VH-VL binders against q92529r149to334. Designs and how they scored, part 4

Target 1, 186 residues: q92529r149to334
Amino acid sequence: LGPGVTYVVKYLGCIEVLRSMRSLDFSTRTQITREAISRVCEAVPGAKGAFKKRKPPSKMLSSILGKSNLQFAGMSISLTISTASLNLRTPDSKQIIANHHMRSISFASGGDPDTTDYVAYVAKDPVNRRACHILECCDGLAQDVIGSIGQAFELRFKQYLQCPTKIPALHDRMQSLDEPWTEEEG
Key: E = the ipSAE of ESMFold2; O = the ipSAE of OpenDDE; V2 = 0.75 times the mean of E and O plus 0.25 times the DockQ between their complexes.

## First folded at step 2 (VH-VL)

Design S9 (framework fv_satralizumab)
Fold by ESMFold2-Fast, scan of step 2:
Structure S9 (fold): chain C 186 residues (1-186), chain A 125 residues (1-125), chain B 107 residues (1-107)
Amino acid sequence: as target 1 above (186 residues)
Amino acid sequence: QVQLQESGPGLVKPSETLSLTCAVSGYSISSGYYWSWVRQPPGEGLEWIGFIYHSGSTNYNPSLQGRVTISRDNSKNTLYLQMNSLRAEDTAVYYCARTYVENPSGYEYSYFDYWGEGTLVTVSS
Amino acid sequence: DIQMTQSPSSLSASVGDSVTITCQASQDISNYLNWYQQKPGKAPELLIYDASNLETGVPSRFSGSGSGTDFTFTISSLEAEDAATYYCQQYDNLPLTFGQGTKVEIE
């Protein structure tokens, strides 16, 4: 990935995630991202996806998702994916929508048959705390986007494993990033 | 429901090449995760062989490097393992497994969450 | 390669007993350790990840603790269905490595 790869996508918004992804199994993480995509798409006018029949989410799943933040909903953005971060800017680069360091991103999914044009990732930042961010991609682009995010994860992990003494102890950083030790968050 | 199913020849002669397949259903292998091969000689413990990331990037156990190739076919949603120069000590049950790796620079943890049933490979003359 | 040593290699216990298995890493692996259960003729199943976190759906009688080089896995009240071989596995560094396994038999 070198200095990063850039895609033009639509940012739909984010929804608060009230539980650490670390505490959830993969099936639950996948269900959360799919539910987040559905809720954000319903709330954003002009979202590409058509309404689909769906079962109501479980009571447990509904308790994990909080408030939506639609401040930048529906904007076309330049998404730059690198081993350092996911950087979201307006296409003219005059405004930063978000900059999520790779360390702050706990999960990403997208391009699945059920959500073909969507990419979702869970990140912590000073504004949104922990939130699931939803991106809408042109046909076929979601596969490239999620692939690049995964490649960034992989390269960062290999870098860590090859030079662990040059990188702070991971457990210390994870504890800091997963702070507070919340039984629950607002 | 995610399911993995291994298949292969069952019996292979020394010095030949082993070819195994792992059919995945319930999840697209191109959508994420690392996908691993793990083996277990009869009555012994588990040994990680290697994994492939959904993008095609691979990493192998150094003890087997040079003898092993892991690949995938996204259109068939299938994983493959090839191992060259087989010896009697390669006799084992071979498993494919989905490997979760959380963000490498942050929350980072890795585990095997779904396993196939395993396929026995016997190396004998 | 990081070597994982389990103790004991096997044990026999009665239903209701508390069972403890230990796992020692050849070098500091922080908390990057998982525990798996393997029943005869079956694939392994994840029980504990990140040294102490219980996987969803796994009974609360299973627990893990430890960091650095010394780790402990405990079954607080053994059930008949717990007869299995238990493996620790580190993910601090590649290659991923497993302990030799501890066979738990019911008396």
Scores: ipSAE 0.006, ipTM 0.485, lowest interface PAE 9.6, mean pLDDT 81

Design Z0 (framework fv_ozuriftamab)
Fold by ESMFold2-Fast, scan of step 2:
Structure Z0 (fold): chain C 186 residues (1-186), chain A 125 residues (1-125), chain B 106 residues (1-106)
Amino acid sequence: as target 1 above (186 residues)
Amino acid sequence: EVQLVQSGAEVKKPGESLRISCKGSGYTFTSYYMHWVRQAPGQGLEWMGGINPSGGSTGYNQKFKGRVTISADKSISTAYLQWSSLKASDTAMYYCARGTIYDSSGYETSYFDYWGQGTLVTVSS
Amino acid sequence: AIQLTQSPSSLSASVGDRVTITCSATSSVSYMHWYLQKPGQSPQLLIYDASNLASGVPDRFSGSGSGTDFTLKISRVEAEDVGVYYCQQRSSYPFTFGQGTKVEIK
């Protein structure tokens, strides 16, 4: 990945996640991201739609998802994936839409048969808000995008394993004196 | 149902080589880390190291780095712990345990949710 | 490395008693996990990330704490709860365990 890999995708929006992903099993995390994709797609004009048929969501899944934020909905963006972050900018790269450090991203999924053109990831924003962000890709691109995100996670973990003493010490030194580090998502 | 099945007890002499195994079933083997934890007779638990079976990346407790090798064969869902030359101080119960791969807090594994039954290794002259 | 000290080192309880075990870290940790090792068995996960009950674990077990001090409680101990209890931190490598608390049941 070097300095990062860049894709042009459509940002559809995000939906608040009311529970820590760390408190949920993998199957439940996947169901939540699929439900988030469905809800955001239904709310955004021009979205392709992720599912041919959709069952009504369970009450449990509905209790985990909160309000949608569609401030940047439908915008084409440049997504740069690196070991440091997922960086979302306008296509001319002049305006930052979002910058999510890799360590703040607790889960990512997409590009599978049920969500072929979609990628979803759960991240905390700078104010510690937890949200599931939805990206819509052109045919076939979602597989490449999710693959690159997975590769970035793997590379960062590999770096950590090779220098574990240095990375934890650096992390501790960066912790605010006035605000302890908070981690809720796995 | 998730299971971790370890190889049987071993009795060895100092200087001999040994490889013990841990076979996972009931889950996607490459989606979780595999860790090794030892327990010397009458003592507590000590983390030795772990491996990501997907890429083969390993991490070791410095006490054991260079003394043991951790590896995995994803085609048969099996992780290994190997010594080239055993010492009497290697006498212990060895457990494998499953852990998560991705952690937003800096890539350390979060917890060990399933454990193997243990392999007793006895090294004596 | 972060050192974990458990208290008490051992205790004896009667069925139905409330049991409290503490774990103290030499520096602040974000997460603490608890395991039970029954005699002759592998360790099993009881509590993860300080207060979350692991799958299949009875609700008589609970965890609490933050920073350097963490607690495991058994509201009404049963005969099958005999064993050694271990706390474990994951905030830094190497992962470390407490020395263990032996719980004997009358």
Scores: ipSAE 0.000, ipTM 0.470, lowest interface PAE 13.8, mean pLDDT 79

Design Z10 (framework fv_ozuriftamab)
Fold by ESMFold2-Fast, scan of step 2:
Structure Z10 (fold): chain C 186 residues (1-186), chain A 127 residues (1-127), chain B 106 residues (1-106)
Amino acid sequence: as target 1 above (186 residues)
Amino acid sequence: EVQLVQSGAEVKKPGESLRISCKGSGYTFTSYYMHWVRQAPGQGLEWMGGINPSGGSTGYNQKFKGRVTISADKSISTAYLQWSSLKASDTAMYYCARDTYLENPSGYETSGYFDYWGQGTLVTVSS
Amino acid sequence: AIQLTQSPSSLSASVGDRVTITCSATSSVSYMHWYLQKPGQSPQLLIYDASNLASGVPDRFSGSGSGTDFTLKISRVEAEDVGVYYCQQRSSYPFTFGQGTKVEIK
């Protein structure tokens, strides 16, 4: 990614996340981001809306999501994705909306069939504490955006876990130890 | 409540085989990596290796590779550390520890740490 | 392998004292954790990812640092804080621990 890749997207807002994402399984993390997308979309006039059918949130899910911050809702922004950060600026680059260092970002998802035009990521910052930030992408860009975020995570994660060894088998084994777990039937 | 319960103390002679265990309860065993950490008498902590109980894939500290085998039986939520031939230098306290690198299909979560530790298994090898 | 060196190796403090322990790495690390091993017990997590307080740990404990230098502080040490403190890096394999800092209460 070098200096980073830049996309023009719409920032819809964020909603506070009251628990560490590391304390939650992947299914719960995905449910939280989908619920966050739904709530922020419903709160922002002119948002497309992500879901035609929405299951009521569980008591557990409702306890994890806090207050919304819609200060920059509906604003077109320049999003730069790099191994260092996700940087959100006005398109003329005169104002920084947010700069989230990669180490402060614990999870990202989006571009799937239920949220085709949306990307969500959970980050810590001094203003919003831990919050799930929602981006609305036009023209099918959500897949490219989430792909670039995933690539940045992958490259940064590999940098941290690289073993300075001359034994390839050991290095390969250490990489496999950090492979994602998958359910037998999904 | 999350709990890691290890097998009892062992006294062995050089050349003998041994397998010690660590049983997890109160959580989904296959969703967390399990690691082994040793502590020689009067010394500090040393990472030996770990296992992904879901797939059985393992990683070792090069110092212990080939000298020990790490395995797990997910049907009984138990991880194992095994020696085929013990040496006096294997005398140590052995801890299992759960890694917070949770079930994560994307692998993009960074940082894992040892949030729960077993009570330890003392292994004494007389020479 | 990344070697971690703790300072001091041991210290003796009075109840209420401020205790500072440092951990220095031979290479830059992004993930540093701190554990306490009380006499006769297994290690327990105190601080993860340099500055985050683990569940159930009193707020008199704090962590800071980045790159190669990390610090653990106890603002007002209590009698139950006696033990050996270890830093641990998770940035590179093999995972390594510092040599430990023994804290005694007089």
Scores: ipSAE 0.007, ipTM 0.467, lowest interface PAE 9.7, mean pLDDT 81

Design Z19 (framework fv_ozuriftamab)
Fold by ESMFold2-Fast, scan of step 2:
Structure Z19 (fold): chain C 186 residues (1-186), chain A 124 residues (1-124), chain B 106 residues (1-106)
Amino acid sequence: as target 1 above (186 residues)
Amino acid sequence: EVQLVQSGAEVKKPGESLRISCKGSGYTFTSYYMHWVRQAPGQGLEWMGGINPSGGSTGYNQKFKGRVTISADKSISTAYLQWSSLKASDTAMYYCARDSYVYGSGSYETFDYWGQGTLVTVSS
Amino acid sequence: AIQLTQSPSSLSASVGDRVTITCSATSSVSYMHWYLQKPGQSPQLLIYDASNLASGVPDRFSGSGSGTDFTLKISRVEAEDVGVYYCQQRSSYPFTFGQGTKVEIK
């Protein structure tokens, strides 16, 4: 991904998540993001709508989702995906709306048949508030967006396990997190 | 229910080879990284390295790089730690631990589940 | 490598006492975790990302701190809290643990 891949998408809002995603199985995480997408779509005028029919949420799912925050609802944004972060800016790139470090993101989902035009991700902010953020994509873009996020996750993990090939004493003095100093190919 | 079950205690002589194991169950083995943590007698915890069971990619603490080999067999959900030639200084309790990373997550923050430990004693 | 120093190295407490353990890092740390190793058992996660309680951990445990100084507190220690407590950083490679703080009861 280098310096990052940029997409223009619509930011719909976020919903507070009251439990750690790590305490939940994959099926439950997926149900939470689907429910979050549904609630935000129903609350935001002009949203496409993710589902034609939906079952009422279970008592357990309702206990995990908190209040929605619709500040910036319906705004077009420039989304840059890199191994460091998901960076959300105004389309002219003059104003930062949010910057979520990759380490703060505990789950991302979307672009499947049930949420074809949507991507959702759960992130912690600097004060440890956890929220599920909803993005609306067009023209099949959701598949590309979620694919790029998945690629960034995989590359980031590979980086944090890597050992530097250069002198260890020099590496010990670097301030790099998950990006050890390495030698170029000879 | 997530479980990490390690192989039993080993008593070896210096120069012998050894491979110990850690079998995961109750989750998708290839979706979580596995790490090895060492604890010498009366000492604290020391990270040795980890592996991505899906692709086999490994990372090591420089102190242990070249001294041990970490591997995994995803067909039986088992990770391994191996020595070609043991030393008396390898006497320690060895734990496997699962990284809290999950597929679709950018978080690699904790060791959320630990095996029961394998005691390795190397003496002549 | 980031070195972590815990204080105290050991302590004795009575049931119901407040226990405070500190962890000092040689460089700034964003991701600090705490583990408890009970006698004869594997380590178990107590606190992640400085202040978050791990699943199944009693709310008498709490964590705080940022930068180079972190603290683990037990508001009312119980007999089952006996063991060695370790801080761990995940902000820089290689991942490192503190030397441990032994907590004894009575």
Scores: ipSAE 0.013, ipTM 0.543, lowest interface PAE 7.5, mean pLDDT 81

Design Z3 (framework fv_ozuriftamab)
Fold by ESMFold2-Fast, scan of step 2:
Structure Z3 (fold): chain C 186 residues (1-186), chain A 124 residues (1-124), chain B 106 residues (1-106)
Amino acid sequence: as target 1 above (186 residues)
Amino acid sequence: EVQLVQSGAEVKKPGESLRISCKGSGYTFTSYYMHWVRQAPGQGLEWMGGINPSGGSTGYNQKFKGRVTISADKSISTAYLQWSSLKASDTAMYYCARGYVENPAYGSTYFDYWGQGTLVTVSS
Amino acid sequence: AIQLTQSPSSLSASVGDRVTITCSATSSVSYMHWYLQKPGQSPQLLIYDASNLASGVPDRFSGSGSGTDFTLKISRVEAEDVGVYYCQQRSSYPFTFGQGTKVEIK
């Protein structure tokens, strides 16, 4: 990925995620992102719509998702995917909408048959706490976007595992990459 | 239910090749990392390495890098640990363990399910 | 690599006793997990992320700690708790385990 791969996508918004993703199995994490896509699409004027059909969500799924933040809903953004972060900017790059460091991201999914044009990822940041962010892509682009996010995760994990140990200071810095995003509750 | 089923015990001579297996069932195989942990007779646990079955990416404990190969076949939900040339010091119990992926960029944080173990004995 | 040292190396307890096992790391650790290996069995997860009880584990087990010092406690030990307890860190590659604490029941 070098300096990163950039896509122009539509940011639809995010929904607060009230439980840690580590407390949920993969199937539940996937259901949470799909439910988040559905709710945000229904709430944002001009969204394409995600599902052919869907049944009502379980009580458990409903209890995990909190309030929506639609402050930047419907904006075209420049999404840069790198091993360091997912960076969301206005297309002219003058304003940062969000910058989510890789360590702050706990899950990503997208391009699935019933949410073909959508990518969702769960990240922590100071503004939204833990939230599921929804991106709407042009036809076929969602597969490229989620593929690049997956590649960034894979490369970052490989870098972490290969940890150069000859220099203690470098080893200690790499160790800090595994630290969880600081939670400000107390 | 989640199960990890490992191949049976092996008795080998130094210099022989070997591949042992770990088959996952009851979950989506590509959604979790698979790790290998060894335990020499009367000793503690030692992490050898792990694999992301989705992409095939591997990480190794430097002590074992180049001496073993970790691989996976997602079509049959099976992970493998392979030696090209065994040594007597490879005598140990070998466990596969499923890694929960807390953060995809950093891999697994803990091992929630373990296989029953494969005893490998290497002697002349 | 981060070294984990457990104390004590072994102990003998009577049913109903409180058992405390400590794990000290050479560097600060964010992810500390605890496993029990019963005689002749595979390790099983007891505690993850210092203090979270794993699914199916009795609530007499608890974990605490941060930084370099972590503790596993059994409030009232039972006969089935015999085995070797291991701490494990995932804050730095490679993953490392403590040397183990053998718990025997009188």
Scores: ipSAE 0.034, ipTM 0.617, lowest interface PAE 5.7, mean pLDDT 82

Design Z7 (framework fv_ozuriftamab)
Fold by ESMFold2-Fast, scan of step 2:
Structure Z7 (fold): chain C 186 residues (1-186), chain A 128 residues (1-128), chain B 106 residues (1-106)
Amino acid sequence: as target 1 above (186 residues)
Amino acid sequence: EVQLVQSGAEVKKPGESLRISCKGSGYTFTSYYMHWVRQAPGQGLEWMGGINPSGGSTGYNQKFKGRVTISADKSISTAYLQWSSLKASDTAMYYCARESSTYIDNPSYGTTDAFDIWGQGTLVTVSS
Amino acid sequence: AIQLTQSPSSLSASVGDRVTITCSATSSVSYMHWYLQKPGQSPQLLIYDASNLASGVPDRFSGSGSGTDFTLKISRVEAEDVGVYYCQQRSSYPFTFGQGTKVEIK
């Protein structure tokens, strides 16, 4: 991955995530990002549109998603992906839209068949506000973007494993993942 | 070499208790979710449930909830499937399977949510 | 629960033939995986997330599809490809498998 890879994408906005992604099973995490993409796309004029038809969200999903923040909706941005962070800037680099350290990003998705041109990721800022951020990509680019994010996640984890002083912290982190994955909506 | 090694075949009578095991080796046991899948004679695959070996949190297919118990002992890298009272309908091949995961939520790449490594199976026969 | 129906239920092919197996879900599925169970063996992962080839799997296998319809293809079947193929969804609990497609070589 080197010093990072940069893509030009459209930032659509974010929606608050009221529960820790680590407290949810993988299926629920996937549904959260799909629902977040749908809600943000419906709220932003000029978005390509995610779903033509979609299932109604469960009451559980609705309780996890909060308010949308559309302050930077529709802006073209330079997204730089590295093992350190996801950095979102205006293309001329005059303004930082967001800088999310890799350690603050819990989940990402992209290129899903139902939301082909979209990438979503859930991140905390330094004050622990958690949100799902939605990016709209040109045709085919979403696959490259999520690929780079996945590579950054994996490479950072490998770097972490090579640091002896961080091994106990890794075990502590593992222990916090002991939330039940039993689904309650059925 | 990542491996899941299961306990040997069992022949039981209805009403008896049983616990079968699945031992992981060649990887960090607590880093991957473990699932149990059954296959009745001549039939297809059926998911029973799974466990997070780090904390012991479990999820069950409602069809099996209350009829079996899934547990794990991380000190010996072993997962268990247990019946308090077997029935003839429990006759099946039982597989354990590892679900790919990482120490942090990961992207939907690789084998993150697929059953990438399977045990050899434990045949359980319950008859009078 | 999401039910998965595979077609055909069985097929017989000659070495070198192209094989196509379809899996249909009763509702939309975000993640579909494919497994092969060779005679007397445990299932093994072939394809994950609809179209990604699992580690160690020959490139003659491929997957495609989205929504409710998914397809597994073998471009040039070999004798070692005999077995039962299963699709599996991970979009909702309980996780479910298709009924299986038996592939035999003539």
Scores: ipSAE 0.017, ipTM 0.454, lowest interface PAE 7.3, mean pLDDT 80

## First folded at step 5 (VH-VL)

Design E30 (framework fv_reozalimab_arm2; at its last look DockQ between E and O 0.41; V2 from the best seeds 0.00; counts 0 for: pae E 11.1 > 2)
Fold by OpenDDE, look of step 5:
Structure E30 (fold): chain C 186 residues (1-186), chain A 123 residues (1-123), chain B 110 residues (1-110)
Amino acid sequence: as target 1 above (186 residues)
Amino acid sequence: QVQLVQSGAEVKKPGSSVKVSCKASGGTFSSYAISWVRQAPGQGLEWMGGIIPIFGTANYAQKFQGRVTITADKSTSTAYMELSSLRSEDTAVYYCARTYYYDLSGYSAFDIWGQGTTVTVSS
Amino acid sequence: QSVLTQPPSASGTPGQRVTISCSGSSSNIGSNTVNWYQQLPGTAPKLLIYSNNQRPSGVPDRFSGSKSGTSASLAISGLQSEDEADYYCAAWDDSLSGPVFGGGIKLTVL
């Protein structure tokens, strides 16, 4: 398996997701990520896509999205996408912003037509619990980023089918018990 | 806008091999999973296999296992499908397609298609 | 024979609502999302619906998808002459470890 692909993107922070994405349909998941993008963009100074007129969020979305963590917001980062993880690092690679194992990622999507330069993904980690992480991907890079994530998901899924006992499924069918995220010190 | 452009029509004899190319433009090729789907005359669509360039992984439909080889050249943004031991039944239009709109099911949809390559196998 | 089952043909008049069915099993539609493709005569297929009910950009809202159990349905409201095409459902099949298609349905606009 290849080392993955690396992109330079801007990290905008994350917002807590209070409900499992697996329990939601695709449409709802998409709505959540889009709302997350909108909220984080509004909160981060200089983020492209300050939406002039946002529709009030639905009560449902408001109940699902929690507090934002804007640590590292606005930073240019190196995003490495592999079958193992999404790795977010500072450009000098000295600081890890996040390392989300693929098994901890439950959903990823692009923005809406107004937020085409954004990618959002939902992951579990010890710091943010379950959170939607927002990436600003300029110059059409968003499609490439989400495509790469998707490929990773697809590959992971296929691997799971071949070895169901070894690979936690990102698949909706897998009732993953909320197993606490154990940092495998690799 | 991402486009997939395929190689031209092929006429082959039974027992020979055909290699069809699919060149991607307008995006980062490594970000695409490319699948091959064929359609015999007057018939439906049939998935043959696919490749994920970033990870260098290819998968094949069982029906074509051992007879089809799917490769990708990242430097040229081109995917290839080679089908060997051609039979008359392999006469079809062959499409390459990009996988996109991934969901948690692990399977996505083919959102961009090549124009198709007609392969005719005749004695 | 196609893994997913579709009627071979359907027809409607302009302005009508037409529903196209797709029947599968627990290993495909029952456990995976359904996509729909439109194929105009002499052209490559086009993605019409993905993830059961999502429309790609550029697809009119006249097209809608639904899934229930091991079956899926494509609904076309306000049928237009340009909708005359073949329509294919598709889903991942767990047993085959790959996408499968329906046999396709030819929709005629009368």
Scores: ipSAE 0.208, ipTM 0.736, lowest interface PAE 2.2, mean pLDDT 87
Fold by ESMFold2, look of step 5:
Structure E30 (fold): chain C 186 residues (1-186), chain A 123 residues (1-123), chain B 110 residues (1-110)
Amino acid sequence: as target 1 above (186 residues)
Amino acid sequence: QVQLVQSGAEVKKPGSSVKVSCKASGGTFSSYAISWVRQAPGQGLEWMGGIIPIFGTANYAQKFQGRVTITADKSTSTAYMELSSLRSEDTAVYYCARTYYYDLSGYSAFDIWGQGTTVTVSS
Amino acid sequence: QSVLTQPPSASGTPGQRVTISCSGSSSNIGSNTVNWYQQLPGTAPKLLIYSNNQRPSGVPDRFSGSKSGTSASLAISGLQSEDEADYYCAAWDDSLSGPVFGGGIKLTVL
């Protein structure tokens, strides 16, 4: 629809999510992202969200999260949000860290009082499979970033509804993004 | 905490235009949708249109198509609504309101409202 | 004529439970979440309920929302005199590509 919006944020890494977000209730999805933020923050030196003390996760939460990937951890990155994708690049734009089409994103959250400076989103890609990606955002920026992601998804969904050649069996829930797509690639 | 501060009351003649401003303070508003909602004296709420500044897209209610222009200035965190060809029935309080999308589960709620701007259309 | 239908008024006595209704269609309430706004006299509307049944911070739990099919309800338990206000339901309408409001319901506390 347009060029999108670009933020400069810190990429903290990702952690594999071993179950579909669709199989989990909303409160569990939120707990997963909080736990993912906690684990990645403890693994990345100098992260703002370091917790002096935290409670052990439940057995269920521990079984849902897998291996961390910290390859780009701690880097400032350019995040571009558009109706098509979330695009993560190094600041010089020479290297794409990830390009997650909106169809591959199954959940996003951020800017909660407990995780004020963080945005987390769950996406599939060939390298990381299904993983929760953690972004550290400057003061107040997390609200803008999660808001932009939400608005991009909502606007993309409304664009889809205005193109009636698509089969209307597609559900309007974010959980439907984890389903196999049988319609033409867009 | 974000506040929406609107421009002051205006008295206008029929056939003229009015431009109301809505400035966000306490945060960047460019990633939020800003809507304009009016309320005639003793009447209910009526959505006029809105803008999603990060996409540059404005949407208008059919009733106001061709008469309303909604814009935003990201550098000043200010949204504007201009209503042209004013009639006496356009006398109302005009509110700006923010939609906050915190999670992709989505909702279209106006969580922060401006104080309102009274526009009176009379000769 | 509002797109969403609300009765023009409702009343109750202190301590009573009051239910405020809102009727829509498949293009709005049937497919999209419902929000509720409270408007005290002379003030801007205030968000009371979002996403059908969620309360923002500072809204007492005696306010609750629900949705069934193309209809929505706001329930107020333990009615208090300060609850006397206008109440609006709202939802996104797919056909109109925008939010729509009910006509508002004036709640009187007797």
Scores: ipSAE 0.006, ipTM 0.524, lowest interface PAE 11.1, mean pLDDT 79
ESMFold2 (binder alone), look of step 5: mean pLDDT 89; pTM 0.926

